# VHH binders against Uncharacterized protein DDB_G0275255: the designs that were tried, part 4

Target 1, 266 residues: Uncharacterized protein DDB_G0275255, of Dictyostelium discoideum (Social amoeba) (q8t2u0)
Amino acid sequence: SSILKANFYYKVDWENVQCFVPPCPKYTIQKLNTNEKSQKILDFIFPNGLNKTTLLGDESKTLIVLGTTQPSSKFPNNATDFLVTRVYKSLPLGNKQTSTDKYYMFGDNGTRCKTSPCPNIVAALLNVHSQEIINTISQPYEKNVGFLDSVWLSSKNIRSDDFGLIGQGTIKNGVISISNSFIYLPDPPIKCPELPLLKCVEGNSMTYSRDENRCLVSPRCTKFGVCTLSIPLCNKGYRLVSFPSTELNGCPKFFCDPEFVNKTHK

## First folded at step 1 (VHH)

Design e5 (framework vhh_8emy_2)
Fold by ESMFold2-Fast, scan of step 1:
Structure e5 (fold): chain B 266 residues (1-266), chain A 121 residues (1-121)
Amino acid sequence: as target 1 above (266 residues)
Amino acid sequence: QVQLQESGGGLVQPGSSLRLSCAASGFTFSEYAMHWVRQAPGKGPEWVSSISYSGSTTNYATSVKGRFSISRDNPSKTLYLQMNSLRPEDSAVYYCAKDWSLEYTGSYDPRGQGTQVTVSS
């Protein structure tokens, strides 16, 4: 027998409730993929490295948390706290449609194919012992979010078994159609390496490539070419970032990164 | 490191029974959900069954429900799949897989070598 308490995935909600006598729980959690009643939560205990203030409040409605409940340390007989093991934040997608789709995590089943589509993905239904083999993850972000770093997002889908992403969606004919994605925090999961303190010869400037963690890599000294500037306007919830690109002969390359992810370069 | 060793496969006739075993090492077996998945020649892998870390919750693919039974023995660190009323379409290599974290986290690790089950006359 086991005496360990299981962790479960929950969607967080926040209500502005007037309350005169503590405890005044403002949050609720709903266990994903279940019909269990929502449970009131007084406080969340986050892992080190996450800013509690920026994640809670109205923004808490964009969160999925993995963890377990425990009696409140301040009001042990009258309130419940939540011990967080992992936190995921919704990736913004314009006019937010309320989705009733199920929540999945994706794993690599080890199958290797020379032709596409390849049934190499396990779609695991969160909080339930149910899995389905799929061949394709179809997401709405690249089509609807301008200048999104598609290498970054694609890496999360391929490696969601590293806890990188939860997908809310529906599966038909071996394809999951994602309605909402949630990104594991912190992102990047490992702080970007410090760039070498290299100085280029006069007339040349340092240029970079970007990796799947949004880190600047492969610094090279490049003589700038002629640049045409087309500065994008980022969708709500995204911030404009740019860096001198080796691929673009030193001209700025632009991306719109989610505002909630950590900055990786200046 | 995680090691999983499947056994118990073989060649049987339709309607027969087999019991598969999976010996686990390199992790605390009693703390993880476990899964059975299978792959037939020329087909993609198919999830077959799951069991919680305590053994209290089990789930089955529709294709095997009512015929297969998953169980575990935590003291011996062994996972089992009892397969009854076998059909030709059950022919596949069967793999056991460790869930990535505690019960109900929804991921698995298919690191075993597999055991071949062939159902034919």
Scores: ipSAE 0.000, ipTM 0.142, lowest interface PAE 17.8, mean pLDDT 80

Design e6 (framework vhh_8emy_2)
Fold by ESMFold2-Fast, scan of step 1:
Structure e6 (fold): chain B 266 residues (1-266), chain A 125 residues (1-125)
Amino acid sequence: as target 1 above (266 residues)
Amino acid sequence: QVQLQESGGGLVQPGSSLRLSCAASGFTFSNYAMHWVRQAPGKGPEWVSSISDSGGRTNYATSVKGRFSISRDNPSKTLYLQMNSLRPEDSAVYYCARESFYGDYSLWEDSMDVRGQGTQVTVSS
């Protein structure tokens, strides 16, 4: 029978190279949480539904990939390609995204407590069969990114499936301090459900709530109101989105979504 | 529209078994840890059991441990509670509830943001 290579998590880097004779590998992968030497990659084979050109062409070089190496199809004796299984992209945090901290994924151990702190989180080191129990994830995004969708981000911190984020950080006294979070792509992982066709009586307008996947939900007809709210400015790497709110009598809700996530509404 | 709909309750004899179901709709069920909570007449709500998003971890209140089993089927978006060796003190309305993504969700009372309408369980004597 066949021997299959194991998948591992890698950080992707690249640089322009002057190339006279192929193969000309410009990409480099570094295995997360290990001291293994970086490896040159000629090409990446991405799963369906992801735009390889856009993701690899990103100026910030902020990708993590899960996958395995294979001989180049064009230069099997001289170059290596990478078969991608999963893609994660760094959530922007000003100009300071460089960190040497370890990379984790988080799961719920099911413990429930009467008082905090509660040791209910499993922090698993990527690529290494090692984990520890923690009680708190301290992330920098809510304090430093205006109008961030906190329900969306929180929904991705602690999961046991393939759609959870990767957290880069340092653990001390049961608390992880996140320096960088990497979002599973595509986001949302499942396309938003179609909204029912509803008509509002004259004088009312349709309003919505937002779920953890950034989908518009709970359509309601509400009376017109005069909105006095100013339009916010988003941090670099984020785009302003708005939708009519069920709470504010026709004033829109504003969120700043990462530019690299799929649009879910206008 | 996020909804949870419980079913499977009824009138049973002490020592009997009963299986409750909870059908979820309007959200990605496989992303959420789930809870069973019960409320007896004239009493506040009591947490009964929880299950992680993958089903890999389960927890139970001391009062039901060894008698009740929580499980889930993510493809069908259904949560279950198998109740064995039922006692009169298990009589209550049983609710399924979705884990919250805000607050200190490690605290059971703060960990739920959506609850169903409930299913009545009556243990006859």
Scores: ipSAE 0.000, ipTM 0.321, lowest interface PAE 11.9, mean pLDDT 82

Design e7 (framework vhh_8emy_2)
Fold by ESMFold2-Fast, scan of step 1:
Structure e7 (fold): chain B 266 residues (1-266), chain A 123 residues (1-123)
Amino acid sequence: as target 1 above (266 residues)
Amino acid sequence: QVQLQESGGGLVQPGSSLRLSCAASGFTFSTYDMHWVRQAPGKGPEWVSSISWNSGSTNYATSVKGRFSISRDNPSKTLYLQMNSLRPEDSAVYYCAKHRYTGFLSWTPGDYRGQGTQVTVSS
């Protein structure tokens, strides 16, 4: 039980040393916000529902895991395994350099203001019993990633559940400037609700809005307008998605969603 | 200073119900995940149940799932454990423990748990 050993947040990386005799740990973990030495890991024990091979084998350097170490089940005196309780994946920013900024999670402190700035956000340092009140989360993604779903991303900063993102950044004058965001997996954390079937009259087609979980919602019959179609090219790590949009008179609305998140519509 | 005070335990017969309470002080209760842990004589601590800071997520050990229910009241800074269909193997001292909503878990007697409350299930 992890209650007997503290769970901490760790950045995952590849083991750089060649191995000739088993056990051969392929990964290292670095405890976030600390100067502790990296620790070699032979195997990760993931929660059900996550594809461990895809996450570790393809993009292991982009992962943050919450969990604890334990002796290897295969090599108990010679290797260490990691019991994972939560997984977060880096949201790509192209060829961005490695950041040395601190890692935070954010909560709502309940403060409500009539004027701005409003000190209503708690920024809690991961692995450290330290937090501070901020008024603004400034992220680089909407500026640098074309067609990113900004409603989806902003909904991940402060959540009422356990599925908020991890923000790596620097706090100055009540503002955190995010250098990297890490998305809780799986995303969306719950399946999109079923859409009611609508019967559209001739000349009309079913159109949708998109909610903060990337789910298609509010189906309605809309008369198609004139569409000017310019299909975007998505940044590396993102896939193009589209749906007939109510707000665009039935014309397709395009988004570039991260490739590692679950598909929510056709 | 973090303080946790458990109460509500007692001697009951198999099949009975008990509701445990944990009164918290010295920290912002509403921003921390909370846990119930139990320790039977001669055994190590066993995790029983967890609840997120906003009550959006609850988890239970397999041994108690379907019988126990964890809840919290953030305004009163109180954590609860409703225990139904109690069995002799549920006999233990029950402790509540503080966890950060950032996922940091610390389990050290005196720092993040109280004196505990004794539950004895016996005929």
Scores: ipSAE 0.000, ipTM 0.143, lowest interface PAE 17.3, mean pLDDT 80

Design e8 (framework vhh_8emy_2)
Fold by ESMFold2-Fast, scan of step 1:
Structure e8 (fold): chain B 266 residues (1-266), chain A 122 residues (1-122)
Amino acid sequence: as target 1 above (266 residues)
Amino acid sequence: QVQLQESGGGLVQPGSSLRLSCAASGFTFSDYWMHWVRQAPGKGPEWVSSISGSGDYTNYATSVKGRFSISRDNPSKTLYLQMNSLRPEDSAVYYCTTDLSYGVYEWPSDYRGQGTQVTVSS
């Protein structure tokens, strides 16, 4: 039964073979970091709150799922379903080629250093119970994706909870060079709290800061400033978002958020 | 895109009542604070009232407290402002918005609807 089976991480892909007689599985799964044969999947059973149709559509190849296989409820002798526990979606990175790099999750080793490099990160190889200590995570996103929320992304790298990102990359000399990052869904994992209301005197407007979950926080009354900012153009796969910023004296601050993450404000 | 459409303004005498409406579309209405702001000729924008996404928290400018009541109907995506005991100094264009921030000289259209004119005059 699914209750007694171990959960593993799998990359989702399309099944391209023509099918004339049901059952017709449309997807395959490949167990990460292994040479195990790909398995055909008829249906995925997603956790509550995730839109399966949207995620599995034309973007299914961007998904990693944690879960286990089980016999199809409709075709138990001829087809396999997949019970999903967690979903991760790749961050767009322009014309990025398919990578054969290994998949990791990262944790804090607890080591504290006064000088760099500091070997304080555990890189856990998914599915195979192997770990390596590293000192640096090198990401391609901040330099290649304009207006990316770097506080948001960096908060996802090293976590003690189940909401951390998956990093695909190569380790050399204690540094992992990330080729692809996969974001835990839904994001944010907990809905942003409702903002407390501030009373502003004449000439002031309410302004905000943004936290690591992309939530508007710390509302403040700020004196009106003159805004000289140009509206940026976001990279493909990202949407422009803005909010009245405390640090910019009420003028809008712009970020390019992934299109697949939940909206937290305008 | 966020769209906001105000209605319900008009010419009334002092002491009269008006109910303003704001029809919202293009966003998850119940997830956002909504605000009423007014601007009279020759004056800057003045915050009037705010309501939380759930409707559980409301706040009012001192000049309108006890006379105006803000409310919302999340199923219909509509914001309301009930204006009682209107005074000449309440005369202004009234705007609904999800964002109270704006530049010194102008208010971007993305932050507010077209507005509805309220004139209180004998």
Scores: ipSAE 0.000, ipTM 0.085, lowest interface PAE 21.9, mean pLDDT 80

Design e9 (framework vhh_8emy_2)
Fold by ESMFold2-Fast, scan of step 1:
Formats: structure tokens, C-alpha cells, sequence
Structure e9 (fold): chain B 266 residues (1-266), chain A 125 residues (1-125)
């Protein structure tokens, strides 16, 4: 397990200021759920496997990072770098994301109920060692993002590991209303298993199901018939994905996946 | 009385290029989004690419993105698919299809009918 010593969650922002003499820090970080002043950052040191250039730049304002500050390697007396432990990226809604709501991570408290609502969710405030019990996470994505993989998103809300999402929102009467969700990167956190090759009899072809990590699973030979195809146009920030679906009798099933998540299959 | 006529297919070697054409009649071509769909022997149809009525919005299946390019010429009522770096798994009958809605760029899902006879593409070595 990981012991977090001096690591905190920060929102990243771009600071567009004129600079004539180096060092010229282009970023700021703001410690989540606190009134601490923003700090200027010259450079971020990312974990292996993440594309720093793609994540910073114009997308820097959509990032939350877990980590700690350290003196700049190039300008140790005049600038600060940030050592990143984890990265989270905002899931697009098309709206300007200027919410002042607090940031949470969610866990299962083990409570079992026969009727809803069930107070089985722990909402933990990041950075401040405070939590409360809630019964419902209300998110805006399924209603506003066409063809979003809801099984994938819901699997990220409550986790016992370090790969859960961060939810920004307001809690009222045991319900959190999410204004913004931030996805742990890379996603999926573990590479999908290679697809097994099935030899289907003539006239049949291989079909799949999709799991909560967006992996193709459960290959089956299916005899294809007539398909009616509906082609979605994905919302900005999402890419169209399709695969031959077992549940649709071999016909293609479509999802709109966030552009920043890794492709799982060819 | 929508008519779509595909052409340009053939037998080619892996790594080659082909340009498919679809001649449309029986509707106001420039008012509708158009699609390319393919079907390999023994498999269901696979969506390949879509283009809006004006050409401003274009989408590709992950399997062909970066290799295929969809375009249209509204005055000549023709849809095109430029296929580069062809692979054996691209072997299929390719169909063009007219969208059922005038404005699929709204972010809502759209439907189409396969009305063309198709053009056979075989990539083999």
C-alpha cells in the first residue's frame, strides 16, 4: 500500500503572464477544499505512461493532480516544480467548468438495504480528513452525453482501490449533485486482456460484450442476420467506438468514449 | 425512390489504395448526411465513416481512422471513400447509405438505410 506523506490534491490552471527573464512558470496549482493561496509551478514531473504534453497546455485547466512541490532542478532558488503521483482529468460536459463546489472521493461503507434510498456511500472530502454518509450520487453525464458507457462511469464512482474518480459537487439531504467528475488516468488502469481467437463455423462470426473497463470480453460465435444501424454523433470531447455485439445478435453496438481515455482494442 | 450506386472496388494487395464512389439520385443529396458501411463474409455490417450534409462534421470507425478519408461533392451528388494502407481485414462489400435526418450534427443519434448494391473490396496476397 501507499503512505501519502505531504501529498495533496491540487487543481491545475494556466497562468498566461508576460515573462522576460527566466524562470517563466506557466502553471498554478490550488490545493483542493482549502483557502491556501495558489502556487506557481515551472514544471510537472509525471508518472511513466502518461503523455505530459497532451495533458498540459490547453488541457491543464481540466486536471487534478495528487503530489508534492519541490525546488526546480533548473532554478532551485527561484522556481518550484511539482512531483505528480496521480492524475485525474475532467469528463467533458460542454459547459464552462467554474464550479466552486467541494471535491470528494467515494467509498462503500458496507451497509445493505432492502429498500432505497440506502445510506451506503462514504463521501470523503479531499485534503481535509472530513467525511459524511450519503445515499445517492446524482451525476449529469448520462443525461447530457449521448451513448456514454454508463457501466464504465458507475464503476468509477465507488471503489476500494486508488483508481476511483473525484467528484465535485454539493451534498443536500444525503444526495450529492455532481457538477464535475474527474477520471483517474490512465484509463483503463490495467491493459485489457488480448482477445481470444475463436474459429466460427461458416456463416457465423465472433461477437463480444463490453466490461466495466471498456474491455471486449465473452467472445461468442453468432449467426448474423439483418441489422438496423443507428449512427450516433458524439458530443465534443468524445470519440465514437463500435464493436460486433453479442447482445445485439452480432450487430454493431456504439459508445461515445472520452477522447482522453486509452483505446482498448484496435 | 432513393438510388445509390457504389463503384471503385476490386482485388488489391495489402498496403495498396482504392477510392470508392457512390452516385446518388432520387433525393436532394446536399441536404443529407451520408455514411459508408461495410460487411465482410459471415459478419454483420460495420459502420466505417460518416459525413454531414455540408461536409463540416466527419467521423471514422477506430479501425480505419488515419487510413480512410470520406468526402463529398454536392454539385455532382457523389460520395467518396479514399482507402489507404489497405489490410486483409478491410475485405468486405462496401455500401453507401443516406441518413434519415437532415441534421444529425445536433448530437442525437441518427439512422440510415442500406440502399446501394455495394462494391466488393478484396485485400489479399
Amino acid sequence: as target 1 above (266 residues)
Amino acid sequence: QVQLQESGGGLVQPGSSLRLSCAASGFTFGDYAMHWVRQAPGKGPEWVSSISSSGSYINYATSVKGRFSISRDNPSKTLYLQMNSLRPEDSAVYYCAKDTYLDWGSGEYTYFDLRGQGTQVTVSS
Scores: ipSAE 0.000, ipTM 0.250, lowest interface PAE 15.9, mean pLDDT 81

Design f1 (framework vhh_6fv0_2)
Fold by ESMFold2-Fast, scan of step 1:
Structure f1 (fold): chain B 266 residues (1-266), chain A 122 residues (1-122)
Amino acid sequence: as target 1 above (266 residues)
Amino acid sequence: QVQLQESGGGLVQPGGSLRLSCAASGFTFSDYAMYWVRQAPEKGLEWVSTISSGGDSTYYKDSVKGRFTVSRDNAKNTLYLQMNSLKPEDAAQYYCARDSPWYGELLSYDYRGQGTQVTVSS
């Protein structure tokens, strides 16, 4: 019988400080939802497919990692490394955190209602064996971020496969008020399927819909409509994407996607 | 080891009352939301009621709202369901269940008791 080492969720912080004698760990991890003392980390070992340099170079200090500590490979008696299992990155333009905020993951409790509000959401407190049932997740991003793909974001609130998000917020009267959401990476979790080549007759243009993974789907030949010429500007941390929309009679539909998620549009 | 044990079921006439109890052991009861679920003959498992870990929030299936009251005593590790104005449609095996950290499409509990039978007949 071996003791299985549990993985825990940690908020990552760092500062580039002057250090006179190595090892010089510049990272700190804080175990979420606990009063445990922060630990210094020399290096992070990331899973394949994630750009460690880009993620750890973010001055906004926006990472949550799931994983476990281990002795440093370079300084085993003097420093600690962190073995990463999952990475979550904060969406830009959340709200200021409150002193009552905690970190949660959300699941479906199987309850089905004909009317709202419906107590169908489990809010599981990370790192602590505690949870409660809620009826509503209130996120600030639709208000704070112009042209955000709300179908994409809402699809991540409840996932059976852990491909979702971590919500930082306060629960009151069955409602969580989110200050910050952290998106599980990579996103999308599975690469978008290839679109068939479709040849449209004269006067028609190929048009698409967008699914919850930000993939272009349902290609159709649509007769050209009258389009607006105004192009939106995205908030800092977001990039403009557009596609010819079936619902807009071939006219471009615009979204502002987070810059840290994988591109689904060329 | 987690244990949930229901009691208080029985035979009652339409319009009657029963109080169900669930004794919990093997975990920190006050950390978990708790459910009452029921299964009638020839029907699937139905959610009846939920109570938050602190007892301050309660939720009910529409058909029992106003007739059933869920409560808990965290000092005694006990969950209760007060059932008033019982109808024939309420006849079922009643189970208490501990809320689960599993994010499934199914009713999200990880432990359930053996149940207590409620029969409503004239």
Scores: ipSAE 0.000, ipTM 0.153, lowest interface PAE 16.0, mean pLDDT 81

Design f10 (framework vhh_6fv0_2)
Fold by ESMFold2-Fast, scan of step 1:
Structure f10 (fold): chain B 266 residues (1-266), chain A 124 residues (1-124)
Amino acid sequence: as target 1 above (266 residues)
Amino acid sequence: QVQLQESGGGLVQPGGSLRLSCAASGFTFSRYDMYWVRQAPEKGLEWVSTISESGGSTYYKDSVKGRFTVSRDNAKNTLYLQMNSLKPEDAAQYYCAKSYWDTGELYPYYMDVRGQGTQVTVSS
């Protein structure tokens, strides 16, 4: 008979060390929102579709994983592996300060109000069977990250599926002040649908809107004209993306997407 | 049996370039991920770069991205690190290292052998 262990959320850490005699656990995990001692991990078993090598090493310190420990497949009596169910990656904020704030996921409690503030959000404290009702999520990213897709980010705050973000922050007077957000991977969680091949009349070009998954949608033919936009520079950890928008003259719209999310258009 | 021999280090001014080489023998080079790691006098061992067995995937420490390029020649059993725009903080003993598992198991950053190293000094 086997015992099934519950999945918990852990932050990942890694040290640059050399090892000549296995087993060589180079990672540690710390259970979120608890004072439990860190555990050494030999290897992580990732879900399909994620690049393990890209996510570990120097970038491992930006990860939160959901999962459970199991005996190492190679060293079952001497080392521990981690079976990963979900991966979340820190969204870069431009500063290097570490936060000691608690980690939450958010849900909609169904309350509807005529005026603000409305106490319609459940903030669930990860790993602990505790939750608090709040009315507002305060984001630092609008202020600190130029050209970030705010529709994309805001769509990740409150979800009924498994693809919501983890917010690290402090709650006061029904408002959570976020210090770090961790994005569910892969993003988008479902591949964008292929766009139909449309032909526009001469003088017009095909233009698009962007949905909350960063997919190009709603193709339409727009008369192109003069554009006076400057090309932005993205903050560290972000890459410039552009597409012909449905706005006046078919002018391109620019976003700075996180480098760790999948590309959704050319 | 397994041997790794680094070369190409030296003294360079800030903004200069160096190309490091690592000659490998005693194992099937084309089946293993390879690493460059470095150690400065007051610091522990730091991972710098990883290259997959085929050379198709490369990974870098954040502070060297855009300046360093790792490559390999499987026919010559040789690993390279091209270092451009060198900074004082890049000064260190540089080592190449072999992954512990071959390509079938993909355990990153587990090194079972490293060489003697080659010294890189960056000063005016």
Scores: ipSAE 0.000, ipTM 0.087, lowest interface PAE 23.6, mean pLDDT 81

Design f11 (framework vhh_6fv0_2)
Fold by ESMFold2-Fast, scan of step 1:
Structure f11 (fold): chain B 266 residues (1-266), chain A 123 residues (1-123)
Amino acid sequence: as target 1 above (266 residues)
Amino acid sequence: QVQLQESGGGLVQPGGSLRLSCAASGFTFDDYAMYWVRQAPEKGLEWVSTISGSGSYTYYKDSVKGRFTVSRDNAKNTLYLQMNSLKPEDAAQYYCVRGWTYDSSGLYEYQHRGQGTQVTVSS
């Protein structure tokens, strides 16, 4: 038979039982939004371009994978491998508590309103053919993570492709309250475009804007003003990035990017 | 606990060079962006340069671009400022500054500054 098994979304966890005879699976998967029993996994087969060693290990519990199970290539009668098609990583929020909230992906339903709130968002419950119409995605990151790129994060909420973030949360009165967001990897999914070289006259320097993929764009020559010394400390799990900003007359604009996302320049 | 110790200042003639150092202790050095600021006699504090915690991003005041280079050695917890082609206008007390945090009001909170090192540019 040439029929492929259906892909489902799974939360990754660590196997903590002592094993004396191979195969010794170190991971478990739990099918999202279901009461199915956790399944032991010997090996994950990741897509090209993703570093399995970096993504698994001590941070394996921060992963959601989309894929299907198959008999182990090494132990076909005794162990199960997981063929991964997509990987999502938890965006750090400074708490270590587990959430029992449901997992969703979001889409635009085409509704357009003259006033807010507008019921224009589809919240699709993962692994089941169930959806709810909502008007607002309320996320905790802007309040709790200083200098997070909110344009980048919000651009991941609603996408026409399948590479949007996964939101774990609760829906009340048309509003989803997000407890955790999981970012599709790699991010950005496509390499940032090369920046053209500009020859600036003396006294001017190249300045940039940032797009929704965290890429530097729109280079131009700017006469720099006097800059205010105002630089953030980033929350744990985030790294400080900055660039000479066109909107700030060449002065540095600061963001705290997740440490696990790809560097976009330099 | 948190300590910043600048050194390397001195008297140089116009066109000369100096290398400033800042030894940091009491915190995880590579978690923080670091800054060089200066204060000329009877004048306000002026930003000179910024370097990210990783060292991947550097920024400079326009008047020092191409003449000054900021760098860091995270293994040695040390920040540097290489100053070339010094001008009389560069004469000032130079300070290294550890990064900033937002306070509960959403404003930047000053973290830490060293004692400074004096740079004099004259005959």
Scores: ipSAE 0.000, ipTM 0.081, lowest interface PAE 23.7, mean pLDDT 79

